# VH-VL binders against q9vpl3: the designs that were tried, part 142

Target 1, 224 residues: q9vpl3
Amino acid sequence: RGKINIQRPKAPHYERARVVAVTQPKYPELPKAKSCFKTRAERTQQQQENPYNEIIAREVRNWLDHSRLVAFFHLSSITADDIFRVRVQLHKQNLHLKSYGSKIIEQAVKNTRYEAIVPLFHSNHCIVFSPDPEKTAALLRIVRRVPQMVLLGGIVEETMLSRNQLVAYAQMPGLHAVQAQLVQTLSQAPGHLIQQLQAHQNSFVQVLDVHAKNQMNEETPKST
Below, E stands for the ipSAE of ESMFold2; O stands for the ipSAE of OpenDDE; V2 stands for 0.75 times the mean of E and O plus 0.25 times the DockQ between their complexes.

## First folded at step 6 (VH-VL)

Design t30 (framework fv_imvotamab_arm2)
Fold by ESMFold2-Fast, scan of step 6:
Structure t30 (fold): chain C 224 residues (1-224), chain A 120 residues (1-120), chain B 112 residues (1-112)
Amino acid sequence: as target 1 above (224 residues)
Amino acid sequence: EVQLVQSGAEVKKPGESLKISCKGSGYSFTSYWIGWVRQMPGKGLEWMGIIYPGDSYTRYSPSFQGQVTISADKSITTAYLQWSSLKASDTAMYYCARLDYADYEPFDYWGQGTLVTVSS
Amino acid sequence: DIVMTQTPLSSPVTLGQPASISCRSSQSLVHSDGNTYLSWLQQRPGQPPRLLIYKISNRFSGVPDRFSGSGAGTDFTLKISRVEAEDVGVYYCMQATQFPYTFGGGTKVEIK
């Protein structure tokens, strides 16, 4: 996250670019060196050591570095038309659905704080990335109508959240500062959750009122 | 809209240095690879190499390894192709194109091309 | 390097008639993941290339349905069901199964 943040494309011309991006096929993998007949273990080791895997792993690390919202899904069998429709809906909300091989993900997150996510990717999976954590509610609203996508968990503001914690995060409105505090609250013991969420809700209302007053002040002509 | 805009045509003499550019807009520049493709007059397409702007990792075609340098400046969303010493055989149209490995659509968007003419 | 061979070098066609372009690779393009990373590009006169088809048969966004791709292993075909005036140009196959990426020599589609 020390790198430059992901830039935001502008509408309406961006819609054409979004459609192009979304038509891309599911579960892509970089070309790998071909193997002769080998044991399963030898093939696994060869794939792990393949230099082309490092190229894709760099892409995964870049997405992780520049995304403030990362959501992990198990993906059951889904038609090309259905996944395309989902990608279009997600892309309109600046949510980017990507699929990578399990070995690529392992290589990308190895020796990082997120290494614990590797077991989530032993079956069919996909990941949704976004620079905007406020899109978590939009994400869950969209995938609610896609039974083939099952939420496993995610990362919000560099904090690993379980499925239930991410759902709770999505149900509460917030601003960046309030959302950071909310993430901390959600990662704590459930015994204090209600009280802490109520405190953050009260703070949010106050911040919103201040913001509204600031917007009123911005209406006064001041360019000179 | 995703757009790649390349620098204007260049006319150079053998031995001169040159750096041409490819500016990306309408997408996350550091999330996609940029590839360079050469097309000599009246000839087909040749892949030169690629760069991942997020960390400046480069890969070159064996034919171009050591002949050119590919780089990128993510602060201005621009990729570069550079020669330290041009040769007459470098006369060609040079294209940049975006590549997304995750979706396996090689070169989905292309720049308009930069014509480089090297003559004595 | 994988060598990509295209035939024919030139395909003169009458407007509204079909055209077919063949591409052969020196090695199988089947990746260890089971996918085949074979793409087709179109270059109209004076314009940059444009992606038409990827992974043998998947049509890229905005590409008319008169374009179709087929094939397996080392032998691939691009078909245009009814050639229109705007289809004049050079068509290239390319492989992304192994580095370096390689292109076919091109097939010029022209009207006669």
Scores: ipSAE 0.000, ipTM 0.459, lowest interface PAE 13.8, mean pLDDT 76

Design t31 (framework fv_imvotamab_arm2; at its last look DockQ between E and O 0.21; V2 from the best seeds 0.00; counts 0 for: pae E 4.5 > 2, placed apart)
Fold by OpenDDE, look of step 7:
Structure t31 (fold): chain C 224 residues (1-224), chain A 120 residues (1-120), chain B 112 residues (1-112)
Amino acid sequence: as target 1 above (224 residues)
Amino acid sequence: EVQLVQSGAEVKKPGESLKISCKGSGYSFTSYWIGWVRQMPGKGLEWMGIIYPGDSYTRYSPSFQGQVTISADKSITTAYLQWSSLKASDTAMYYCARLDYGEYEPFDYWGQGTLVTVSS
Amino acid sequence: DIVMTQTPLSSPVTLGQPASISCRSSQSLVHSDGNTYLSWLQQRPGQPPRLLIYKISNRFSGVPDRFSGSGAGTDFTLKISRVEAEDVGVYYCMQATQFPYTFGGGTKVEIK
């Protein structure tokens, strides 16, 4: 009787294997215990209405209220050193990189015009604040060199912009240039209208002149 | 550069009032918190409280609640720590420090300290 | 209040040798936001405190790489890989996870 190798059990006979496969209890997928997916932060959240969170939330609100440019980024496996380097670069441009917990952000923006940003904060994230919306181009230039920072969207001049809209905004000429272009476009509209109106009048006059000339030619008696 | 400059050393008697100052420069004063820390002679550091200069919101350590008043004047980017009636036990070095919750840990920049001596 | 306990009280070190300071908290310093607000401060003689490490292991601006922080939950360590003369002073751990903020008792680093 061959020694039963407990380390490498012989595969059962095919018939037995089939029976075992069919009789294996289909265990319902273990409810993905919310606990297994809870971020470390969620696990440690003793729900203590921690007055501390309110204090931090106040800071966040202040930044949002006083910033004309706000950009939201996802952080993908970025090191502290890398963040520091980016922060230094941003700071040179009067751009302020901040990182807050998702719960703090939620508390800060609750019942405010910024409430729509909450869904952006599901993972590791950072926020860049600036009092100057003209720094959008500079911001994008800096973060392009940092693949770990993924732009999610932003707020410019109290308007929420998607990633694509923010990129487009950065490529736009300055506000004054855009305003000038608008004024030029608007100023051309009346001119074009006048030209169109005059074109019809001129065409009408030309037709009348041709008609008058033709009548004059018919009245010239063939001197024979 | 971020700087916190504190008022000069004070020598007072018990029962006198005192107000010391901390002036911030090189950053948006109203966007960051200011904290006060006490260090008694030859002793460790004690957190006293914090203020948000933007709206003058304050929080105190229980040990210092009612003992001191923390205030700020944002127009001159200055925070204050004051006593209504000094005690000999108030003799200490007092530091102000900036708090940044965005990325850095609280107390990232410190003032040079103000020595307060209370003696009869 | 969270009690911060530092060991040792004094750490005499030979120049060029490593130093290690321990800090233990009476409760977890993990904040609800997921961060651990543990900092290390250096106070040189006659100087104000200086931030060295924030959030356990992040070096503050201008801090030499010979300083490193580690730990989790309630146990934290500051290490100096090679002690220099300028490193003489008192080192404090600080928690800012919960009010009131609290400091360790300090560890005096001195040269033998």
Scores: ipSAE 0.550, ipTM 0.786, lowest interface PAE 1.0, mean pLDDT 86
Fold by ESMFold2, look of step 7:
Structure t31 (fold): chain C 224 residues (1-224), chain A 120 residues (1-120), chain B 112 residues (1-112)
Amino acid sequence: as target 1 above (224 residues)
Amino acid sequence: EVQLVQSGAEVKKPGESLKISCKGSGYSFTSYWIGWVRQMPGKGLEWMGIIYPGDSYTRYSPSFQGQVTISADKSITTAYLQWSSLKASDTAMYYCARLDYGEYEPFDYWGQGTLVTVSS
Amino acid sequence: DIVMTQTPLSSPVTLGQPASISCRSSQSLVHSDGNTYLSWLQQRPGQPPRLLIYKISNRFSGVPDRFSGSGAGTDFTLKISRVEAEDVGVYYCMQATQFPYTFGGGTKVEIK
């Protein structure tokens, strides 16, 4: 017993109906192209920013959720070969070097416990993710040889640590058994970390302001 | 080593259902996006959609939305592309590919492809 | 949808000579984050595509130095400085700046 439905139910008729329906609505829609052009252009721009950023932010949130170690760095100018070499060294230690736009980081951490990290990403940056908080010492050892990567701070076991706290964490013996409790002991108040982050950002803005003014004066030597 | 291994070629009749697979290995499957790309015979590439296996969030190209279903089973590190009712126009090569928005964007590693043939 | 137009459609090249492939987008590929998500793929006969270049000019791991990418905004170029027999195939540009992601129509590189 096996009745095979050899004939698709009205497949040719269904396909003809699809073609007619698609063709019909498009013809009346052509006069609306001017209005649709504005709406389509606005949707394309919104879609470019909104849905693209939402997709990438989801990736960032996943890295944050599955990483017991997150380290934030300011990244100075570095060659593609040098950053690739660093990435390979880090990857061997299960340390994952990533870079994301500041708007994407803002969206990824908005309304979360990590919102305070947003100011770090208004300049050129990189982030290192790892599921292994014991790899903090290896991370610091590798980046010590990379002056272009300047440690700003990090997150260990969901606790925000300043640069100095993260360095101290990495130097403690017996990391595996005590890491969660040690992170609690080493923690500064969240406000203290925020002030340190804002101070570094403010210092960077001040340097940029001086550089911009010097560049402006160099561009206009006609007045001093 | 990152690998994407797809299921074998399929020969089907119009109206039949089909589910093809893409198995990822050598990396954290839930940390990277998987996209599906169609290549019709003798033609170029078309993006169909992407999925994030970590939470099954999907996004479809408008031309494929409602035409196929993209899914993943993270317990066996496998992504799927599925049709409920195939058409002759679905005859094509289908690729899966991985994305890492933090580094490479777009697709950095590709599966070998699955040829789907739909004919009476 | 951003339309990606490649020229030429076919590029027969003498072995050892350079090849140049152009890609033009219907809109700027500069994303609001300042990056330009333009990639180049190679598809050898009977093989899946492989990534050559991402973000205009960065070579993917294992891609020979003879491949280089350049461009800005809407105009992009892939160059092969010295075509080898293994470079035969179809080359695609792709934008990932916005959805839907779109590909160029392809450029077939052949040895004369």
Scores: ipSAE 0.287, ipTM 0.676, lowest interface PAE 4.5, mean pLDDT 78
Fold by ESMFold2-Fast, scan of step 6:
Parts: C-alpha cells; sequence; structure tokens
Structure t31 (fold): chain C 224 residues (1-224), chain A 120 residues (1-120), chain B 112 residues (1-112)
C-alpha cells in the first residue's frame, strides 16, 4: 500500500486538501456563517504569542547571556552525519552548535539590544556559542573545512561584529588585554552592523544563484 | 562525555515522601533541559515534565501536574523528582533525560533509571 | 494531546531480514518553525531508552546505518534493513512538536 503515484509526484496542495477532508471532524452539517481564515499577520501574531516558543526562547536567552562568543552562520544542505562530525570537533573546543527557528530567536532577542539580528535567520542558519572568546580562531579553522557553513558575523563580549571584524579578532595574538580593547573600541549601532551582515548574506546568495545558473545552463545550447 | 546518573532503587510504603535524583556531567548543566519519563511495569513511556536548570522553569504534563515536583540544584548539577505522598500506582521505573531544542530537540541522553516500588 | 499510534504491536523477524514499524499521529507534527519533531527510541530489555533517530530521518551518534526513518505530516516509518540479535527490544516513536510530549505505544521486535 501507499504507492498511488509512481511516476508523477502530486502537488503538496492536493495531498494536504485530501488529508484535511478525510481527517476533518464530522461537524459540517451546520454551514459556517463566518470564515475561519486568519490573515498571515494574524497567524504570525498568534504564533509569536505562543507559550511553546517562549519556553524554548529561555534556552536561547541563556546561551546568549552566558556566551562571550556567538557566531552566526548561513547553513546550506548538509547530512546529519556530517553536521555531527562538525559538532564533535567544535565540542572539543568548548564550541556549541545550535539551530533554532526564526520565531523563537525573535522571542529570545525581543526588547534587547540584539533584536535587529532576526533578519539574519530568515534563511537556513545555525549559531555557535562559547563562554570562551579565545576560541574564535579555533572556530574559524574548523568551519573552513565545512563549505556548507558560511560565517555572517557574531557577538564578542556583548559587542556585535561583522564577518570581517570577527575574522580580524581571530587573527589577533593571545594578548587578552589587546583583544578586549579592540572589542571595546567598536562602537557599532545594531542597525549599521545588521546592514553590513545582511549585505554579506545577500552577496553570498547572489554568488550561489549565479553559480547554480551556470551549472544548470551547462547542458542548454546557446541560441544565437 | 555526557552522562546522567540517577539515584538507586527505592522501596516505600503508601503515604511516604520520596525524592529521587539525576546528576548531569560532561556538559553545561544550566544550558540544557532535563525531562522525567515514567514507565510502569510492562507498559510504555509517559512524559512527566521538564525543567530548565538555568532559571528553574518547569513545565508539567497535565497528567502529572500537582502529583510531583521537579526541581534542580545548579551547584551540584542535579535534578530532582519528588512526591509528598506516594501511592501504590506510583510503582514504576523513572528515567531522566537531557533535552536541547537547538541540537536534537527530544531526549538525546538518558539516565539508567530509578526503580520505585510502593507496596504495603 | 497528540495521540501517537504504532503498528504492529509486535514484530517477530528472522535474523538478517528487514523489519518495518509504522507510527501515525492524530495531528500534523510540523512545528511552526517548519521542522517535524518526530523521533524514534530503542529500548533493549532491562536498559534505558536510547535515541535512534530525530527529526524524522536523522540518525543519532553511534546508530548503525541499517536504521532509517522516513515520513511526513502524520505518517512515519522506522526501517531496520537487516535485523541483528542486538536489535531485540521495544521501539517507540515520540513527538516533541507540541506539549505535552507523547509517545507511541511501542513495537516489540523479537527474533524467530
Amino acid sequence: as target 1 above (224 residues)
Amino acid sequence: EVQLVQSGAEVKKPGESLKISCKGSGYSFTSYWIGWVRQMPGKGLEWMGIIYPGDSYTRYSPSFQGQVTISADKSITTAYLQWSSLKASDTAMYYCARLDYGEYEPFDYWGQGTLVTVSS
Amino acid sequence: DIVMTQTPLSSPVTLGQPASISCRSSQSLVHSDGNTYLSWLQQRPGQPPRLLIYKISNRFSGVPDRFSGSGAGTDFTLKISRVEAEDVGVYYCMQATQFPYTFGGGTKVEIK
């Protein structure tokens, strides 16, 4: 059982409508005078007020509050085995790879100085946390071997850093006073930093789009 | 390595109080949730509740709300499950398990279990 | 509460043959973040449960590749491609999409 369409896949819309019709409670004889439809805005507001998301947001806030290093990554398609190997390597360096839904991140950073980071998480993403900012160099060495993870930026000692600033921080010698001073001299408004992080993400997406189009067009004959 | 070590088996009479423990090691105790799961003899698994040791926030299954208390002590990386007055129907194996929404979501590492027998 | 129904209740299998376990939820397990929090646990006799698979199809650390998960929405399957003696035990599906978390009734895998 279960192989109804063996050659031509069915649209998700068709399958969903059928499942809803079959599983719907038998309460239909009275016509509905009012629509049960909710607008996208109403659905979003109701979801944002969901206690379940707020409960999980406690975990995110704890990681943010107790991590002196937070790094944000765009995450391309990767197997569970590969991401597990990355997690093992990171864990040996006291680096913790986490992934949360964008609405949960929004709840966690709401009314904080980091609320503007939410746009970074509209595509596939992951975050690395550590209580030790000296591990930034180790983080970047490990991630260099993982092409599916692309650094977008981060937070060091509660200061938001762009991708280039975080790379520069990682290259500084192990003189803690000098590193701390660099972080303290960075007086970035969240809006300006997010704009830079967003630009890097958009640039990467554009590069991937061009690359994908070039690969897909390899078999298409050129028309003069 | 991540380990959850639970307290030893208990034999109690109805009406007695009990507090069993689950000690976490090999990870940041305050950064992960701890859940409790009951398994009655010859039966399946039932979720009882969870606690976030970082702020002691608890969430209970409706079936266990008011029947048990879940708590944690950060200083000794230990979570607790407590009854004020045991009943014969509390006879079961009790498991603690680690939970992280940012990693594997549902329970990734489990304790060895604590057998609680309540009989007169 | 989301009800998780497992079939079969027991699965006697010859060593080296495949086994398949089905899990059906009373509601869609797709979370508001787009993920499906459906996991499979193994419990060997006298042992605590062990995580096998999380988010439908992802194998946990140390889990042999003979275990695979699949499914979507409300219908999910755990497959063991070639059952070994150490695979004897009870298998549970569970959902963590909504509170309260719920488990399937379990499927006992036995050798014949």
Scores: ipSAE 0.588, ipTM 0.810, lowest interface PAE 2.0, mean pLDDT 80
ESMFold2 (binder alone), look of step 7: mean pLDDT 92; pTM 0.936

Design t32 (framework fv_imvotamab_arm2; at its last look DockQ between E and O 0.24; V2 from the best seeds 0.00; counts 0 for: pae E 6.7 > 2)
Fold by ESMFold2-Fast, scan of step 6:
Structure t32 (fold): chain C 224 residues (1-224), chain A 120 residues (1-120), chain B 112 residues (1-112)
Amino acid sequence: as target 1 above (224 residues)
Amino acid sequence: EVQLVQSGAEVKKPGESLKISCKGSGYSFTSYWIGWVRQMPGKGLEWMGIIYPGDSYTRYSPSFQGQVTISADKSITTAYLQWSSLKASDTAMYYCARLDYGDWEPFDYWGQGTLVTVSS
Amino acid sequence: DIVMTQTPLSSPVTLGQPASISCRSSQSLVHSDGNTYLSWLQQRPGQPPRLLIYKISNRFSGVPDRFSGSGAGTDFTLKISRVEAEDVGVYYCMQATQFPYTFGGGTKVEIK
């Protein structure tokens, strides 16, 4: 509906008239001078106008703030049916599998206590959230059957954990005993925790790089 | 098992107020958006707005801003759509739907619908 | 607002024959996160909408493999390889890349 409607004489229906009006180019009034520069206030407002970011960022912040267990994963290529099956299994254990773009995560956690997690999301990733940290063992049991998901680390009771620390946490009976051990073994310096998470991710990336190169050399022959 | 259950059909006169409901169960209610969709008789689907029950943040489609109010009560896992003054043009089927951007399937579950008829 | 244009308005088909529905958006549906939030919904007579396909081509759980989605950017297609009696209904494309979310006008699939 558009151009051909103008060929019809007299009394177009209100909806058609509205469509024609919407399709008509709207020209801004010419300024008195030749200047067409926006003011600093207009540029600042345009820079800040991104109401859609708030919808997704609000989800990310809410999950982080209300979850006592957060686990970060690298995610390889996986079918829709496979990921749905995993999500259903996790949901039965009150574990919530989520995926957000790295830019959205960065925007959501900027200027918050979670900002340190941003380096974990440079490639394909997903996150599992739960209000129940005792479900860590159930999480790892389920993910063990999903080779496309590789654990990078997590947050338990507001404490950042490396992959090895999270695996150890999952193996211990009794939440109170595990929490006491965790407090005793962790460094008090925040930089040490971030460094552990980044080192773990870097080690994983190196392993994937070596694996990919070995597969290309042996199983995926190059073109001439 | 995720379910969205909506309130029953309503027959109202122009100028009356109305509040219809959408009760969620089988999932973390405060962690998912609830959206409202209108379908006028014999017409297509239109988004009205969404709410995040965890903090009651709402967004309205421009054509519905100021025409309806969306709210939620997380203590009873229920979202609401309300009119202060109904018009005959509000006659339609209203659906609620669950939404999350972190999930792979946005708008995966829908309510059964609430038929609202406004006539003198 | 993103405008979704859906064609055809109606598609009468013989049982066992294929059906194809087209959907075009006024703007690219690629989100800044790299995902394309284009979904297809089925509404059978007297029933609420049901999710068929999400992110262009992924079938929702329980949806038969005779349904397939394809496309990129602004041009999308839903195909039913062999239409069955239970497929009668109205099909809608929907975008969730930008708020407000918007639907196509719908395509009615009927058996003849």
Scores: ipSAE 0.437, ipTM 0.725, lowest interface PAE 2.5, mean pLDDT 79
Fold by OpenDDE, look of step 6:
Structure t32 (fold): chain C 224 residues (1-224), chain A 120 residues (1-120), chain B 112 residues (1-112)
Amino acid sequence: as target 1 above (224 residues)
Amino acid sequence: EVQLVQSGAEVKKPGESLKISCKGSGYSFTSYWIGWVRQMPGKGLEWMGIIYPGDSYTRYSPSFQGQVTISADKSITTAYLQWSSLKASDTAMYYCARLDYGDWEPFDYWGQGTLVTVSS
Amino acid sequence: DIVMTQTPLSSPVTLGQPASISCRSSQSLVHSDGNTYLSWLQQRPGQPPRLLIYKISNRFSGVPDRFSGSGAGTDFTLKISRVEAEDVGVYYCMQATQFPYTFGGGTKVEIK
């Protein structure tokens, strides 16, 4: 009676294998819990006109009106924990990360000067607000470390900027720095002019002195 | 640092008017909601209402509608809760708290509370 | 109004042991936007309430990791993995899914 090799069961006869393969119950793949994969965008698209949307829309308008820097980001597969970490970092720089539904944004900016931003909010997104446009460089520095946040564009000093324009803006020296530099340059101009004028005068005096000395030497009678 | 500082304890008689204050600091006062919560002695928390200081938009709990008035002065970053005529039943601790709807963090920061005692 | 029911009313706990608080809502707290706006608050004796958890399971800033929230729909739980002396107080669940916002009756956590 041949020892049933439990460690390497002999493959069933071809015919049996075929029958087993055909009769194997195809268990429907457990529907991946739909709840875990619904993107915020999918959740927000289902948002019916809720009186609460008006309340939140009010807040959005207020942020837009009081912010000198607004940046729009697409969120790609970011976790709540990741968002929290970024939020904390931004908050330390007086940058406020907010997330709103697309319908809320649409309602908030309807018939306002901000209506042009609506097309940016078709997917998972967040907005960063700041009262200080000089924080643009800080914002980009922080977000650069977060691959899940993709810059779409922004508003700086009431001007809509593309992604590239916003990056360029961040690389510019601050207005105050430029102004200070200008003032410094302008303040130095008179000094340089005076120095140049004085240099010519000094040179002239030197030439006169040499001339005077030469005249004195010529007037000294060679005592024969 | 975000802070909410409330006015001091009040001792009043029935029928008197009262206005207590909540001053916010360390954040954009007009960008966040302020809510008021009542806590009667030895009891739980009761939501009274909220105000958006940016435009003074208010919402009240039905239980407190017409009983109190919530207001705000954004120039001094202060929210108010007021009674026109106090009742003995108004004796409670009153808290103000900040609400962040952007992150949906309701009542993320709280004031220290104002004790209101109404006795004959 | 949504009624929030907490159990137990009192939870005596030995230091270092876990604690669990239940909160049940009279209706689903799932908002139309798909979020569930359930929060947990802690009130220590003589202090104002403090936010611990928001949206069922998110810890607020500065909250220790021993606090965790879970649940869905109408049933929610706050867990403290290891109770410390500073954890003594009353805990409240709160719904912010619809107006008016409502609180649970509170659960008093005490040290045995």
Scores: ipSAE 0.396, ipTM 0.715, lowest interface PAE 1.2, mean pLDDT 86
Fold by ESMFold2, look of step 6:
Structure t32 (fold): chain C 224 residues (1-224), chain A 120 residues (1-120), chain B 112 residues (1-112)
Amino acid sequence: as target 1 above (224 residues)
Amino acid sequence: EVQLVQSGAEVKKPGESLKISCKGSGYSFTSYWIGWVRQMPGKGLEWMGIIYPGDSYTRYSPSFQGQVTISADKSITTAYLQWSSLKASDTAMYYCARLDYGDWEPFDYWGQGTLVTVSS
Amino acid sequence: DIVMTQTPLSSPVTLGQPASISCRSSQSLVHSDGNTYLSWLQQRPGQPPRLLIYKISNRFSGVPDRFSGSGAGTDFTLKISRVEAEDVGVYYCMQATQFPYTFGGGTKVEIK
């Protein structure tokens, strides 16, 4: 008799039929036609602005605008329990661990000074945001115990820092002393700044102005 | 401690306006989305819409577009759900809930609910 | 709109025995970023919903290990390995892969 049908609604029957249809292999039967339309349909859909990505990009922009510390990491395979533990440890220090798709990051930083960070997100990644730049040392201590998170660099007080610069920043004493030392560090490493800006031909004049200011500061005390 | 505290129960007549509130505390209000969810008596959950209080961007379910207004006042950390003209079919429990897309924990904290009763 | 279909509608379970709840979507929930935004919520009698599982299988903070989620594409399962008295309530799946966000119809878990 049909007791099983009474205990389970008609939906399991339709769901079973739908599951079988989805799981049927199509590769041997229609490989050329399926591949062609799938690829073209996916490409055409990507030309249209995705409303969901725009919504998430607003969140990313807000975090970037209100965080004085941003750190970027490559993320190797990690268990859900391990990443949860790390997120809890970071949260105790007002450090907020987030992950966003690369296309969302591209949309969030479009037409901003942070557009150069996009290549960091081509692989698996995560980001740590904080309003507290003094928490950089705490961040690095926590992440040192997490080999799956590899520091790529960051942003401190709206200044982009390489991995080594961020580590050096974390070792500096006091916030006011750090601001003066940060300026000195940037002045002593003009080569990587010039190379980065030379990729943007439109800003070459601005790089020369920064370079001239650094040379004037260095020469002025000795010339008097 | 993260909390969402909603305004109290409402009894209204058809055609009246209503604005109910959801006050967030214990977190950065402008850094998280607030969504509204309807639960009709004895029924399941329905997503109504969402707001990002940081810039007041809103998105509505098509079923609720034009029927309600979602807004927020970040200076008092409060989100709102408004009707300009209530219908008897608006009788339901209304929840606000928080959302973070960064590690995607949708609706991780919920308000206690606001019961709205619309009867002649 | 993505339709979320839950089975069973009601699941009476003997205390200490497992429970399994299925959720099927009318379309793939795999987002273009590679993530699947499928969550499970619990609503105990007289209470607001609470988050149990997000992104298929990740337990939210404070959720016991007896809750687990699995699935891919369009088929998802919430399992309770040993049902306790406090697990009585209605369970909802929910997708946030695309707007509008949609919920399953709910599955009531009861003690026999």
Scores: ipSAE 0.091, ipTM 0.583, lowest interface PAE 6.7, mean pLDDT 77
ESMFold2 (binder alone), look of step 6: mean pLDDT 91; pTM 0.928

